# Miniprotein binders against q9bqp7, part 6

Target 1, 240 residues: q9bqp7
Amino acid sequence: VPQNWFPIFNPERSDKPNASDPSVPLKIPLQRNVIPSVTRVLQQTMTKQQVFLLERWKQRMILELGEDGFKEYTSNVFLQGKRFHEALESILSPQETLKERDENLLKSGYIESVQHILKDVSGVRALESAVQHETLNYIGLLDCVAEYQGKLCVIDWKTSEKPKPFIQSTFDNPLQVVAYMGAMNHDTNYSFQVQCGLIVVAYKDGSPAHPHFMDAELCSQYWTKWLLRLEEYTEKKKNQ

## First folded at step 6 (miniprotein)

Design z7
Fold by OpenDDE base, second read of step 7:
Structure z7 (fold): chain B 240 residues (1-240), chain A 100 residues (1-100)
Amino acid sequence: as target 1 above (240 residues)
Amino acid sequence: SDWEKVIEELRKIIEEMRELVKKGASPEEIDELWLRFFKIVDEAIEKYGDHPEVEEILREIWRLTLEFLMLLELGVDREELLKRFEEIAKKIEELIKRLE
């Protein structure tokens, strides 16, 4: 049990999404503060087993591609991910805010992969927006807040070259999503509450993306795990 | 000492792996033992790694562990795998003796 328990949901916020569809999605800039990001907390609290598995994967990739090839691969993966997020932001943004759609950004297997998910996405409330949990002292940049199949979700878009049909295959991504949810639900910059999460795994070959829906119960379970990771991080920082 | 117990445990795991390899154990069974071996080495680095020579030796053991794990993942021929295992195990045992 976390020593510093804090609720993921804010009882002071109405569960009913205020029916006023904001005409424009929120885009709060991330401020560079001494406050740790969700990503930093997760990275520094990885288990020894997780570190080992990642290092093993890295060494395998270096054996297959060489050191320079692996650097190039990593750079390309990062670039593809960035372009994918930029393309999604462009697609999910209102038409009036659509900068000149670089048609080249839209011609990707990842965009093709998520088309069936995008059909079920509506009511976009935030895109690439910063969240801060003032009490728990962490920040994050969430990809999207929108309705998925009529349920308001924090949506996290992921790229993969390999199938990830199970939420367990997404490693710490569920923790990232609930961390963003908890922060947003207690961030004064947001007037609404989110009770669900969605991880979308997009594939490079254009095969149908896997949606991993997280209901309020599952989110609460992962929230407890997130709090434990945050406590571990805080303890490690006190001892440094 | 706690250190002597760690060294003995590492030796025990290597010997267990040798026996499993000889018996035709699955790559998965061997992988689990290497993961266990890795955890012990990593904990040893954390606890005893303040000494540069000890840290260096433990890191080399760790690297050798990964080398063999990569051979398993690549699906190397069993004869070659056995040969490489014995080479790696011997190197690890020599490194462990330096920790004594």
Scores: ipSAE 0.016, ipTM 0.257, lowest interface PAE 8.0, mean pLDDT 85

## First folded at step 8 (miniprotein)

Design wa3
Fold by OpenDDE base, look of step 11:
Structure wa3 (fold): chain B 240 residues (1-240), chain A 103 residues (1-103)
Amino acid sequence: as target 1 above (240 residues)
Amino acid sequence: SERIKRLEELAKEILRLVEELRKITDDPYVLYLLDMAELLAEFALDAAKRGDLEEAEELLKWAIEYLEEAVEIVKKLGVSPEIIERLERVLEEAKRTLEELRK
């Protein structure tokens, strides 16, 4: 049990988005703070075994691609991810429809991959918006808050070259999603609450993306794991 | 042992480099690289304290590789040449130190 237990859901917030929620998605800028990001917490609390597995994978890829080839590969992965998020922000933003949509951003296998998911996405409340958990002292940048199949979700978009049909194959992504949920639910910049998460794995070849829906129960389970990771991080940094 | 002490010092130097690089960039990819370098250096420090010198050396090697990539990217992002030159010097010194310790 986490020593510093905090609820993922805020009982003071209604589950129903107020009808007065602005038609424009929120985009709160991330502030540079000494406050750790969700990503930092998760990365800094990886186990030694996980690190060794990653390094072994890296070394194998370097042997296959060469050092420069691996750098290029990694750079391309990050670039493709960035472009995908930019394209999604453009698609999901009502106002950005007027900016010259770089048509080239929309012509990707990843965008094709998520088309069937986008059909079920509505009521966008936030895009690329910062969240802060003041009590637990962490920050994050969430991709999207929207209704998926009529349920308000924190949506996290991921790119993959390999099929990830199971949520377990998304590693720490469920922890990231619930961390954003918990922060948003207690961030004063947001008037509403989320009870669900959604991880969408988009594929480069345009094959149908895999949606990994997280109900409130599953979110609560991952929230406990997130709290443990956050405590581990906090303890680690106190001892440095 | 003197070797343990030197490995610990090298790990601490890498951690200092990470902190310096964090001050000059917010690039998410660079921050990822820095987080990896930090984690590896911390594990190396712990390994050195346990007397697992081979493990410490391997971890430090990996940490340095992440820092090299980070510095290269930061250089492309247009950071001050003076800052880059300083970082590159410290990084090269770290590499040399590691090579000396592996022998």
Scores: ipSAE 0.696, ipTM 0.877, lowest interface PAE 0.7, mean pLDDT 91
Fold by ESMFold2, look of step 11:
Structure wa3 (fold): chain B 240 residues (1-240), chain A 103 residues (1-103)
Amino acid sequence: as target 1 above (240 residues)
Amino acid sequence: SERIKRLEELAKEILRLVEELRKITDDPYVLYLLDMAELLAEFALDAAKRGDLEEAEELLKWAIEYLEEAVEIVKKLGVSPEIIERLERVLEEAKRTLEELRK
């Protein structure tokens, strides 16, 4: 049980749109900060066993690809993830024009993979937007806030190629979503809140992406696990 | 012992290099490499304090490898030659120290 429990939802906020809500999605800039990001907390609380497994996997890949081949492979996985997120931001942004879009950015198996999901996405309220939890002292950069099948969600886009992604295990994906959600719900840059999450796992070959919807109860369960990870991080860093 | 002290000092030097590199870039891939180097150096520091010298040396070897890749990328980002030379010199000294300790 976390020693410093804090609620994920804010009773002072509505999850329903206001008629005066802006029509342009929010994009709060992420600033360099001494407080940790969600991804840093999750990465820095990896166990030694997880790190050893990762390094053994790297050695097997290096045997297969060579040292230079492995560096190219790893860099390419990162680049493809970056391009995937850039393409989704472009697709979901109403302000962009055709001249601002790179056709090669929009052509990928990952983008094909999510097409059926995008048909159910509407009401985009935030894209690539910073969130901060002032009380718990963490920051994040969420991918998207939009309605999925009529439910307002923090949406996290993931590629499924293993390793998924090299900075984070896919088992941490629900923790990442709820950490963003909790931060947004208590961030003064946002006037609304979100009670649901969506994780979309896309495939390089274009196979239909898998959506993983998280209702408020499931989000609350993962929120407790996030608080434990944040507590582990905080305790670890106070001894350094 | 003297070897434990040397390994602890090397781990702390790696942590200082990580912080220096964080000041000169916001590139997400470089930041990932630095976070891995940091985690490995912290595990190595704990291993050295337990007297597990071979584990500490292996962890430090991996941390240095992440730093090497980070420096290569930072070099391509256009950081000035004197900063690059300093970073490369400190990293090479860390590598030599580890090689001496492994013998």
Scores: ipSAE 0.648, ipTM 0.847, lowest interface PAE 1.3, mean pLDDT 84

Design ya7
Fold by OpenDDE base, look of step 8:
Order: structure tokens, then sequence, then C-alpha cells
Structure ya7 (fold): chain B 240 residues (1-240), chain A 94 residues (1-94)
């Protein structure tokens, strides 16, 4: 049980969009400050086993590809992910705000992969928007807040070359999503609340993406795990 | 505890004491024979020790179990190590 329990949901906020919700998705810039990001907290609280496996993987990849080959591989993976997120932001943004869509960004297997998910996405409230939890003292940049199949979700888009059919195979992504939810639900820059999460795993070959829907109950379970990770991070920083 | 044993195994590997790490892993596998991660680490250590034939045999079992558990990351690591083992075996035949 977390020592510093805080609710994921804000009882003072309604799940219903206020009639004053702007037609344009929110895009709050991330402010660089001393406050840790969700990503930093998760990275610094990985288990020794997880750290070991990642280090071993890197070492073995360098043996296979060479140092330069591994750098190129890493750069390509990063670039593909970035381009995918840029393309999604372009697709989900209102047409009136879109600069000339680079049609080349839309020609990817990842975009093809998520087409069936995008059909069920509507009511976009935020895109690439910063969230801050003032009480728990963490920040993050969320990909998307939108309705998926009529339920308002924090949506996190991931790229993979391999199938991830189970939510358990998404590692700390569920923790990231609920961290963003909890922050947004208590961030004064947002007037609404989110009760659901969605992780979408897009595939390079254009095969149908896997949606991992997180209901309010599952979000609450992962929220407890997130709080424990945040406490662990805080303790580690005090001991440094 | 299992966690303490794993911590000790990782510490031994980091210190370069591969033989003692292998011993502890083997003891662990005797108690828990269906752990694909333990088998993978054994194969990885055997590879580092220049014992690729033994590594291959252990890794085959790890691969089968990893596929059953549906862990795509572990499967990727297994496949990577498999390629490296085969490369080393080819080099040793020259």
Amino acid sequence: as target 1 above (240 residues)
Amino acid sequence: SREELWERIFELIEKGDKEEALRLLREYIEKYPDNPLALFIVADLLYDMGRPEEARKVLERAKELAKKTGDPELIEYVELLERLIERLLEELKK
C-alpha cells in the first residue's frame, strides 16, 4: 500500500464535457523544470532484472550490428516513432489548424495499422499536451485525449515490430497512461476528467494494431502501482 | 527469497563471477524448471564463457518456453542470442 495515497479521479470534476470545451484540442507546452517526468520516474525505478536485460540486449545488439550499426538502428527506431506521432497529430488535429499535410508522413505501415482504431476515435480534447500533478510533484507529455468507442480516454500510441497482443507485454506503458490520467484529472489547465486509458500498439508491416483498453477499475489498479514507483523514486532521490 | 536470489545472481554476473552465477541459476532451474528467463540467462552466460554448443541446447528450451508464455521481448532476446551462437559456432569450424 502506498504511504502517500492520492486518488486518480477528482470528485470535483465531471466526466461530462462542459459546453465550454473548445472545439480545438488543447496543446499545453511542457515546461522544463526540476519536476521529474513520468518517463524519468519509470526509468529510474526499473527492477534490477529489467535493467540487466536491457543492458544485455544492448551489448548483444552491438555484437551483432557493430557500434555504428547499433547507433543507426537506434536512430531509425526513434525516427520512425517520431514520424508516426507527427502523422497521428496531423490526422487528429482539426483541418483548419493543419499546415499542409506532408502526405509522405501518412504513407507508413504504422498509419495503416491504426486505421481501424482511428475509426473509433472521436472528440479529441488534447494532443501532445503537458500535464502536471502539483501535489504528487510529477509532469508528463500525453499523446492524446479523445473518445474511443464513446469513452473518454488518455490514448498512448506505441510502435512495435513484433506483436504485443496482451497488455502485460506493454511493460510500464499502463503505468504511464494512468500517471497522465491522474495528473490531468488534477491539473487546473484541464476542466474535464478522464476515467479510461487506451494503449495502441501499431505495427510496421501494417497489420492491425492491438488496442489495450483500460477501464476505470484497471486504471485504479495500475494507479496504485504507479504511486509505489513514485514513492520509490522519491526515496532514491533523498538518499542521493 | 526468489528476489534475493535473483539480486545475488545479477551481482555475481556484474562482478564477472560467471561460474558461481551459473551454479545458482542451475539450482534455481532445478526448483523451477519452466522459467524461460533463467534458462535464457544460463545460455547467455555459457555463450560468454565460450561454450556455444551448451548455450544452444539450453537456449532451445528457453525459446520453447518463451513462446508458450507469450513474452515477445524475451523471444526477441532469445532470437538475438541464437544468431550470435550460430555465428560463433561457424567461426569455430573455420
Scores: ipSAE 0.667, ipTM 0.906, lowest interface PAE 0.8, mean pLDDT 90
Fold by ESMFold2, look of step 11:
Formats: sequence, C-alpha cells, structure tokens
Structure ya7 (fold): chain B 240 residues (1-240), chain A 94 residues (1-94)
Amino acid sequence: as target 1 above (240 residues)
Amino acid sequence: SREELWERIFELIEKGDKEEALRLLREYIEKYPDNPLALFIVADLLYDMGRPEEARKVLERAKELAKKTGDPELIEYVELLERLIERLLEELKK
C-alpha cells in the first residue's frame, strides 16, 4: 500500500477547456530538470528478475547478430519508433496538409497498421507535450491527448514486431499512461483533465494495431501501482 | 519463503556463482514445477556453463509452459536461446 497516496484526478477541473474558440494542440516543451522522468522511475525500479532477463536478452542477441549487428538492430528499432511518432504528430496536427508532409515519413507498415484506430480519433488537445506533477515531483512527455470513440484519452503509441493482443503483454506501458495522466491533471500548464487511457500497439507489417482502452477504474488500479513504483524510487534515492 | 528463495537465486547469479544458483533453482522447480521462467533460467545458466544438451532438454519444457501462459517476451527469450543452443550443439558435432 502507498504511504503517500495522492488522487489521480483533480475534482476542480473540467474534462473540457472553458474556451470555445478553436485550439491548436498543446505542445509544452520538456525542460531539463533534476526531477525524475516517468521512464527513469520505471527503469530504476525494475526487479532483479526484469534486469536479469533484459541483460541476458542483450547478451544473447549479441551472440546471434554480433556486436555491430546488434547495434544496427537497436538503432533501426529506435529510428522506426521515432519516425512513427513524427508521422503521427504530423497526421494529427491541424496546421499541416498531406501534400506538405514528407512522403517517406508517411510510408510505413506502422502507419498502415493504425489507420483503423485513427478513424476513431478526434479532438486532439495535446501532441508530444511535457507534463509535470508539481506535488509528487516527476515529469514526462506524453504522445497525445485526444478523443478515442468519444472518450478523451491520454494515448500512447507503441511499435512492435510481435503481436500484443492483451494489455498484460504491454508490461509497464499502463503505468506510463497513468503517470502522464496524473501529472497532466495536476500541471498548471493544462486547464483540463483526462480520466481514460489508450495504448495502441502498431505492427511493422501493417497488420491491424491493437488498441488497449483503459477506463477510469482501470486507470485508478494502475495509478496505485505507479505510486508504489514512485515511492520505491524515492526510497532508493533517500538511501543514496 | 518462495520470494526469499527467488531473491537468493538472483543474488547468486549476480555474484557469478552459477553452480549454487543452479542447485537452488532445481530445488525451487521441485517445489514449484509450473514456473516456465524458472526453467528458462536453468536452461540459460546451463548454456552459459557449456552444457547445451542439458540446456536443450530443460528449454523444451520451458517452451511448452511458456506457450500456455501467453507471455510473448518470455517466448522471444526462449526462442532466441533455443537457436543459440542448436548452433552450439551443431558446432560441437564438428
């Protein structure tokens, strides 16, 4: 049980902006801070089991591909993810037309994979935007805040070469989503809040992406787990 | 407890005491035979120790159990190790 429980939602906030004029999606810049990022917290609170598996996977991949082959593999995976996020930001931006976009950026199996999801996405409120939880003292960079099938969500886009049809297959991704949600809901740069999450896993071969919707109840369950990870992180730093 | 034994095993692996880690893992599996991750770790240690015939046998069991749990990351780890074990066994035939 967390010792320093804090609510994920802010009851003083609406789920919609008060202003009625058209809005450009928010893109709050990420500042260099001493305070920890969501991804750093999750990385530094991995179990010994998780660390072992990751290290052995790396060692075994290097044996299979060679040092240079593994470096090229990981660089390519990173680049594909980066290009996917760039393409999605371009597609979801109201200021860009398809004709002005880089054709190579839009030509990927990952983009084809998410087409059926994008049909259900509207009302984009934020893209590639920094969040900070001013009370719990952590930061993050969320991918997207938009409506999915009429529900305002923090949306996290992931690439994968293997199918992930169940939310359990996404490991720490739900914690990342709720951490961003909690931070946004208590960040003075945002005038609204979000109560739902969505994890979208896109596939290199263009196969239909898997959406993993998280309603408010599921988000609250994962929020408790996130608070435990943040508490564990804080305890480790206190002893260092 | 189960958790204490599990932590002790990873402490031994971290220290490089693979033989003692393997001994404790076999005791763990005797008590908890339905754990595909424990079997995978046994196979991984045996491979690392140059005992690929033993590793292959254990890994076949780990693969069977891992498929029942539907854990795609463990399946990926198992399949990668399987390829490396088969390569080592082929090299030893020469």
Scores: ipSAE 0.586, ipTM 0.885, lowest interface PAE 1.3, mean pLDDT 85

## First folded at step 10 (miniprotein)

Design mb14
Fold by OpenDDE base, look of step 24:
Structure mb14 (fold): chain B 240 residues (1-240), chain A 89 residues (1-89)
Amino acid sequence: as target 1 above (240 residues)
Amino acid sequence: SREELLERIKELIKKGDKLLALYLLFDYILKYPDNPEALIEVAELLLELGRPEYARLVLEWAKELAKKTGDPELIEKVERLEREIEERS
């Protein structure tokens, strides 16, 4: 049980989606503060097993590609991910705010992969927007808040070269999603609450993306795990 | 076997194939995560490879396991190696 328990959901916020579709999605800039990001917390609180799984993978890739080849691979993966998010932001943004759509960004296998998911996405409320949990003292940049199949979700878009058909194969992504949910639900910059999460794993080859829907119950379970990770991070920082 | 894999790793280290040795050490850790003695041996080899950061992590793991088993000899061995790492740092 977390020592510093805090609810994921804010009882003071109405669960009713404010019927006013915001004409423009929120885009709150991330402020560079001494406050740790969700990503940093998760990275620094990996289990020993997770660390060695990653290191084994890394060493295998270096053996296959060489050191320079692995650096190039890593850079390409990062770039592909960035371009994918930029493309999604462009797609999900209102038409009036469409800067010149770089048509080249839309011609990716990843974008093809998520087309069936995008059909079920509506009511976009936030895109690439910062969230801050003032009490728990962490920040994050969420990809999207929108309705998926009529349920308001924090949506996290991921790229993968390997199939991830199960939510368990997404590692700490569920923790990231609930961390963003909990922060948003208590961030004064947001007037609404989210109760669901969605992880979408897009594939480079254009094969159908895997949606991993997280209901309120599953979100609550991962929230407890997130709180434990945050406590571990805080303890490690005190000892440094 | 565990012993055969460990011997192969030692041979690779002697030959100077550090990349393959390191990969196999990580694989070894993941194959035998519940064996504190095995983890201690891996830590020693990681030190030999000049990777004290991973040796420390492995030793922490070994120590956690040793405490669960209540084996004082294993705890002492871990603590000795931890001191050796600190002295070399």
Scores: ipSAE 0.709, ipTM 0.911, lowest interface PAE 0.6, mean pLDDT 91
Fold by ESMFold2, fold request of step 25:
Structure mb14 (fold): chain B 240 residues (1-240), chain A 89 residues (1-89)
Amino acid sequence: as target 1 above (240 residues)
Amino acid sequence: SREELLERIKELIKKGDKLLALYLLFDYILKYPDNPEALIEVAELLLELGRPEYARLVLEWAKELAKKTGDPELIEKVERLEREIEERS
């Protein structure tokens, strides 16, 4: 039960995209400030159980790979995720041709993994775009806002390696989506709102990605959990 | 059982198998998360392994649990170990 509840949806906004909205997806730049990001809030409010699950996994990996091998593994995972998001922004942008893109950016198992999902994505409204919740004072950088099978969604792209999945990240993925959704719905840079979410888990080997659709009711349930995490973060910051 | 896992961990520490002992200590914490006395034992073993950074984290958890029970002896033991870690820093 959050002490200061706030609604995820904005009753002053239309559910439908404005017909006069530009056809070029929004890309609002992220500004540096002291307002916490969604990912920072979630990282700083992990339960002790989640922390030790992660540490146990790290120790298992170090036992398997050695310390230097684990450092290399994590660096490669981070780089592949970054390249995956860059490729998706390029694929979904209508102005994709003005710069030389690294052709190898578009050749990955993760991109192959999402091809069947991309066929159902249309009406792209935002790509890699900053959001700010002006009342609750948090920021984020959402991956994509687009229609998926006719429903306007905040879409979050995730990578996974089947042999060694990041199980801890799965627990917070819905919170990340609803935090971006709530921020967008109350950000004056956006003229419309979104009530649905989509988490797409892509696989390194090119296996078909798994879509996880979140309707408005499910989003509202996770919104309450997000508010609790934000309250916890705020309290920790006041106490150091 | 809890006692068997703890005994195995102690044997690994004695043998110098530090990485495996550390893995099993985290596994122990996850199997017995609601026992502040067990968490204090883990913190002491982490200090024997020379890992005060993990011991500090485990003691934070143990103190949260001990405060819920209102056991002043347990809280004092946690705080004593926290001071010991600070002196080693």
Scores: ipSAE 0.573, ipTM 0.859, lowest interface PAE 1.0, mean pLDDT 84
Fold by OpenDDE base, fold request of step 25:
Parts: C-alpha cells; sequence; structure tokens
Structure mb14 (fold): chain B 240 residues (1-240), chain A 89 residues (1-89)
C-alpha cells in the first residue's frame, strides 16, 4: 500500500460532462519546473530487469546497425513519433484551428493504423495539454482527452514497430495514462473528471492499431502501482 | 551452459570485442536473473569492461537476491565488490 495514498478520482467533480462542452479542446502549456514529469518518474523507477532488457536491445541494435546507424534509427523513431502526434493533434483539433494541414503528416502508416480508432473518438476535451498534480507534486503532458465509444478517456497514442496486442506489452504506458488521469482529475484547470483510459498502439505498416481500454477498476489498480513508483522516485531523490 | 557462455564472454573481452561482450553480458543477466552468483560474476566482468554503472546495478540486484536467500557470504561478496567500485571511482 502506498504510504502517501491519494485518490485517482475526485469526488467533487461530476462525471457528467457539463452540457457546455467547450467547442475548443483545452491546450494548457507545460511549464518547465523542478516538478518531475510522469515520464521522468517512470524512467527513473524502471526495474533492473527492464533496464537490462532495454540495454540488451540497444546493444543488439548497435551490433546490427553500428553506433551511428543506431543513432540515426533512434532519431528517426523519435521524429516519426513526434510527427504522428502532430498529425493526430491536427486531425482531432477543430477544423477552424487547422492551419494548413501538412498533407505529408497525414500520409503515414501510423495514421492509417489508427483510422478505425479515430472513428470511435469524439467529444475531444483536451489535446497536448499539461496536467499538474499539486498534492502529489508531478506534472505531465497528456495527448488527448476524448470520448472513445461514448466513454470519456485519457487517450495515449503510441507508435510501435512490433505488435502489442496485450496491455501488458505496453509496459509502463498504463501507469502513464493513470498518472495523467489522476493529475487531471485534481488539476484546477480542468472542470471535469475522467474515469477511463485508452492506450492506442499504432503501427508503422498501417496495420490496425491495438486499442487497450482501461475501465475505472483497471485504472484504479494501475493508480496504486503509479503511486508506488512515485514514492520510489521520491525516495531515490532524497538519497541522492 | 551458463559456464560456457561466461567463458565465451571472457574470451571476447580478452580479444577486445567489447560490444559483443557487453551484449552477451546483458543477455546473461536476463537468462539468469535469479542467480546471485551469476550476477556477481557478470558485475566483475562489467567492471573489467569499464562499465561500473551497470556493475552497480547488477550488484544491487545480486544483493537483493542474496538477502532473500539469506546467504551472508554472497552479501559480503557483493559489498566487497561495491567497495572496490567506490575505491576505483
Amino acid sequence: as target 1 above (240 residues)
Amino acid sequence: SREELLERIKELIKKGDKLLALYLLFDYILKYPDNPEALIEVAELLLELGRPEYARLVLEWAKELAKKTGDPELIEKVERLEREIEERS
């Protein structure tokens, strides 16, 4: 049990979307503060096994591609991910805010991959929006808050070259989603609550993306795990 | 076998094939994650490769396992190696 327990859901917030759905998704800028990001917390609290899995993979890639080839590969993966998020933001943004859509951003296998998911996405409330949990002292940048199949979700878009048909294959992504959810639910900049999460794994080859829906119960389970990771991070930082 | 793999890694280190040796060490760790003795051996080789950052992680892992098994000799060995790392740093 976490020592510093905090609820993922805010009882003071209504689960009912107020009928005044803002016509424009929220986009709160991320402030660079001394406050750790969700990503930083997760990275710094990886298990030794996870670290060595990653390092083995890295060393294998270096053996296959060379050091420079691996750097290029990593840069390309990062760029592809960035472009994918930019494209999604453009797609999910209201048409009036659509600057000239770089048509090239829309022509990706990843965008093709998520098309069937996008059909079930509606009621976009936030895009690329910062969240802060003041009490637990962490920040994050969430990708999207929208309705998926009629359920309001924190949606996290991921790119993968490998199939991830199971939520367990998404590693710490569920923790990221619930961290964003818990922060948003207690961030004063947001007037609504989210009870569900969605991880969407998009594929470069355009194969259908895998949606990993997280109901309120599953979110609560991962929230406990997130709190433990946050405590571990906090303890590690005190000992440094 | 574990011993054969370890010997292969040692040979690669001697030959100066550091990249392959490092890969195989990581693979070795992942093959034998529950063997504190194996982890200690890997930590020693990581030190020989000039990678104390990974050696520390492996030693921490070995220590955690040794504590679970209640083997004081392994704990002492880990602590000795940790001190050696600190002295060389």
Scores: ipSAE 0.741, ipTM 0.925, lowest interface PAE 0.5, mean pLDDT 91
Fold by ESMFold2, fold request of step 25:
Structure mb14 (fold): chain B 240 residues (1-240), chain A 89 residues (1-89)
Amino acid sequence: as target 1 above (240 residues)
Amino acid sequence: SREELLERIKELIKKGDKLLALYLLFDYILKYPDNPEALIEVAELLLELGRPEYARLVLEWAKELAKKTGDPELIEKVERLEREIEERS
């Protein structure tokens, strides 16, 4: 259905990590440019139903907390998410030791929530690393590329105050993962590719996080949906 | 039910309870999205609340539904309201 279909995988790349590569994870810096980010594309192409679901939720929170209370709530949620990602980067970085880590950064229900997942994560190849799709011209900042239970994945870490045991409860997160995957697979800064994805939903109370594994077939299905969103974004900007 | 909810929202707007009215309008849109005449009225209520960005989205829905029913008078009303929104900066 996409007019400008492009494959998610690159047949000229190996999906096997090179054993001779250094063990230091890649961290490609994000460059300021006019190329749209994955999250910008997704925000600008929400369906009308998605927009009103979000706005109804915002209004319910404002009714409950007041406008200032809602502003404080959203600021705190954003800060907690930022701290969570910083903590995970620190934990997964081979350059870090326990003595060098901020102890307050590691004290979090969210970090406790993911401990059982982290035991299955190995072979970290990238952390907080920029990706650019060379042909489709979009950019992103992926959280992690590592093996999960022996399969190399693009891993996206999410915080949630409500349980999300099924992938369909994660809204556009699968599109975000496959957009990063497709970009990485066609980015000259990377010599390998990834065919699987993982969304990890962590909980504030420390309850066990829910992993949502995406095999290559599922990634291809979501890739088609991502391409449609990217096309929609491009058409909207073309008319502005 | 649907008509009663819409009249409830109109009363809240007249009484100045804008936040609750806005919440109920979003709830209404999600619950009853299939009537173009009702959606046009919702868009007008969103304009009364000072939310033209949402009124524009609802009018897009109303126009799509009006095209399916083949009602050119509704399409013209939607397009007239869309032009009025553009004039209000």
Scores: ipSAE 0.598, ipTM 0.861, lowest interface PAE 0.9, mean pLDDT 84
Fold by ESMFold2, fold request of step 25:
Structure mb14 (fold): chain B 240 residues (1-240), chain A 89 residues (1-89)
Amino acid sequence: as target 1 above (240 residues)
Amino acid sequence: SREELLERIKELIKKGDKLLALYLLFDYILKYPDNPEALIEVAELLLELGRPEYARLVLEWAKELAKKTGDPELIEKVERLEREIEERS
């Protein structure tokens, strides 16, 4: 029960794009600011159980790989994630000049994993685009806004080496999606709004990715949880 | 049981197997998250391992639980350990 409730949807906006929609997806530049990012807020408000789950995993990996081996592993996972997002931006962009250079960029298990999802994605409206919520004072960089099976969604692409068949297994990913959605719906750089979300978990071995669709009601439920996390973040910074 | 796992962790600390002891301490925290006395014991062992940053986090958790029980001895134990961590910092 947040003390400073704010609506996720903007009643002054339509969920239908204008008839003269742009042919190039929006890519609003991210500005460096003192305003906290969505990921910063979520990182700083992890539950103690989440923190120790992560730390236990780290210690197991260090026992298996050694400390230097763990640093190498995490660097490679981070690089694979960056290349995955870069490949998806290229695939979903109308640009033609990157096709031949992107051959090795497109060869990964993660890209194979999402092929069945990409068949259902159309009408790309934004790629790697900044959002800002002026009233609540937070910023984010969303991955994609597009239609999935006919529903306009904020889409978040995630890589995982472990299966995540249920949305509750994705921890804070739904909060990230709704935080971007709420910011976009109240950001003057955007003329439309989005009421649905999609989390796509891709797998390194090429196994079919798991889509986690979020309708407007589910987004509203997670929005309440996001507001509590943002409130918690603000309180922690006030007390520091 | 909880006591058997904790005894194993103490033996590993005595033997100097600190990496495995630390892993098992995190596993212990996740298995017994609702027991303030268990969390206090973990905080003490984390201090023995030289990890006051983790001990501080565990004590915050233990303090919340101890207040729910209303047991003043548990609250005093947590506060005593918090002072010990601040003195070592």
Scores: ipSAE 0.545, ipTM 0.862, lowest interface PAE 1.3, mean pLDDT 85

Design mb14
Fold by OpenDDE base, fold request of step 25:
Order: structure tokens, then sequence, then C-alpha cells
Structure mb14 (fold): chain B 240 residues (1-240), chain A 89 residues (1-89)
């Protein structure tokens, strides 16, 4: 049991959108602060086994591609991910705020992959928006808050090339989602709360994306695990 | 065998094939994660490769295992190697 228990859901907030839901999705900028990000907490609290699984993969890729080839590969993966998120932000943004859609951003296998998911996405409330948990002292940048099949979710978009699932930290993706939920639910910049999460894994070849829906019960279970990771991070930082 | 793999890694280090040696060391760690003696041997080889950052992680792992088994000799050996790393840095 975490020593510093904090609820994921805020009893003071209603799940019902106030009738004045802004027609424009929230986009709160991430402030560079001394406060750790969700990603940093997760990375610094990886098990030694997870670390060496990643390092073994990295060294294997360097052996296969060379050092420069691996740098290029990593840069391309990062660029593809960035372009995918930019394309999704453009698609999910209201038409009136759309600067000239770079049509080239929409021509990707990843965008093709998520088309069937996007059909079930509506009521976008936030896009690429910062969240802060003041009490637990962490920050994050969430991809999307929207309704998926009529349920309000924190949506996290992932690109999967065939790298080993260990590299994508697929095991920590649910922790990232609930960390964003818990922060958003207690961030004063947000007037609403979320009870569900959605992880969408998009594929480069355009094959149908895989949705992983997280109900309130599953989110609560992962929230406990997140709190333990946050405590571990805090303890490690005190000893440095 | 564990010993044969370790000897192969030592030979690669002597030949200057540092990339392959490092890969095999990581593979070795993952094959024997519950053996503190094996982890200590890997830490020594990581130091020879000039990779103290990985040696520290492996030694921490070995120390955690040694504490669980209650082996004071292994704990002392790990702590000695940790001090040697700090003195060289």
Amino acid sequence: as target 1 above (240 residues)
Amino acid sequence: SREELLERIKELIKKGDKLLALYLLFDYILKYPDNPEALIEVAELLLELGRPEYARLVLEWAKELAKKTGDPELIEKVERLEREIEERS
C-alpha cells in the first residue's frame, strides 16, 4: 500500500460536462519546471531487468545497423511519432482553428491505422495539454481527452513499429494514462474529470490500430501501482 | 555453460570487440538474474570495458540478491567493488 495515498478521482468534480463546455479543446502549455514529468518518473523507476532488456536491444541494433545507422533509425522513429501526433492534433482540432492542413501529414500508414478509432472519437476537450498534480508533485503532457464510444477518456496514442514490446514500455503505458487522469482530475485548470483511459496502438503499415480501453476499476488498480512508482522515485531523489 | 559464455566474453574483450562483448554481457545478466556471483563477475568485466555506469547497476542488483540470501561475504565483495568504482571515478 502506498504510504501517501491520494485518490485518482476528485469527488468535488462532476463527470457531467457543464453546459458551457468550450467549443475549443484546452491546450495548456507545459511549463519547464523542477517538477518531474510522468515519463521521467516511469523511466527512473524501471526495474533493473527492464533496463537491461532495453540495453541489450539497443546493443543488438547497433551491431546490426552500426552506431550511425542506429542514430538515424532512432531519429526517424521519433520524427514519425511526432508527425503522427501533429496529424492527430490537426484532425481532432476544430476546423476553424485549422491552419492549412499539411495534406502530407495525413498520408501515413499510422493515420490509416487509426481511422476506425477516430470514427468513435467525439467531444474533444483537450489536445496536447499539460496537467499538474500539485499535491503529488508531478506533471505531464496528455495527448487527448475525448469521448470514445460515448465514454470520456484520456487517450494516449502510440506508434508501434515491430520493436520488441519492451522498448515501447507497453507495460508502463497504463501507468502513464492513469497518471495523466489523476493529475487532470486535480488540476485547477480543468473543470471536469475523467474516469476512463484509452491506449491506441497505431501501426506503420496501416493495419487497424489496437484500442486498449481502461474502465474506472482498471484505472484505479493501475493508479495504486503509479503511486508506488512515484514514491520510489521520491525516495531515490532524497538519497542523491 | 555459464563458464564457457564468460570465457567467450573475456576473449572478445581481449580481441577489442567491445560492442559484441557488451551485448553478450547484457545477455548474460538476463540469463542469470538470480545469481549474485555471476552478476559480480559481470560487473568486473563491465569495469574492464570502461562502463562503470552499468557495473554500478549490476552491483546494486547483486547486493539486493545477497541481502535476500543473507550472504555477508557477497555483500562485502559488492561493497568493495563499489568503493573501487568510486575511487576510479
Scores: ipSAE 0.706, ipTM 0.919, lowest interface PAE 0.5, mean pLDDT 91

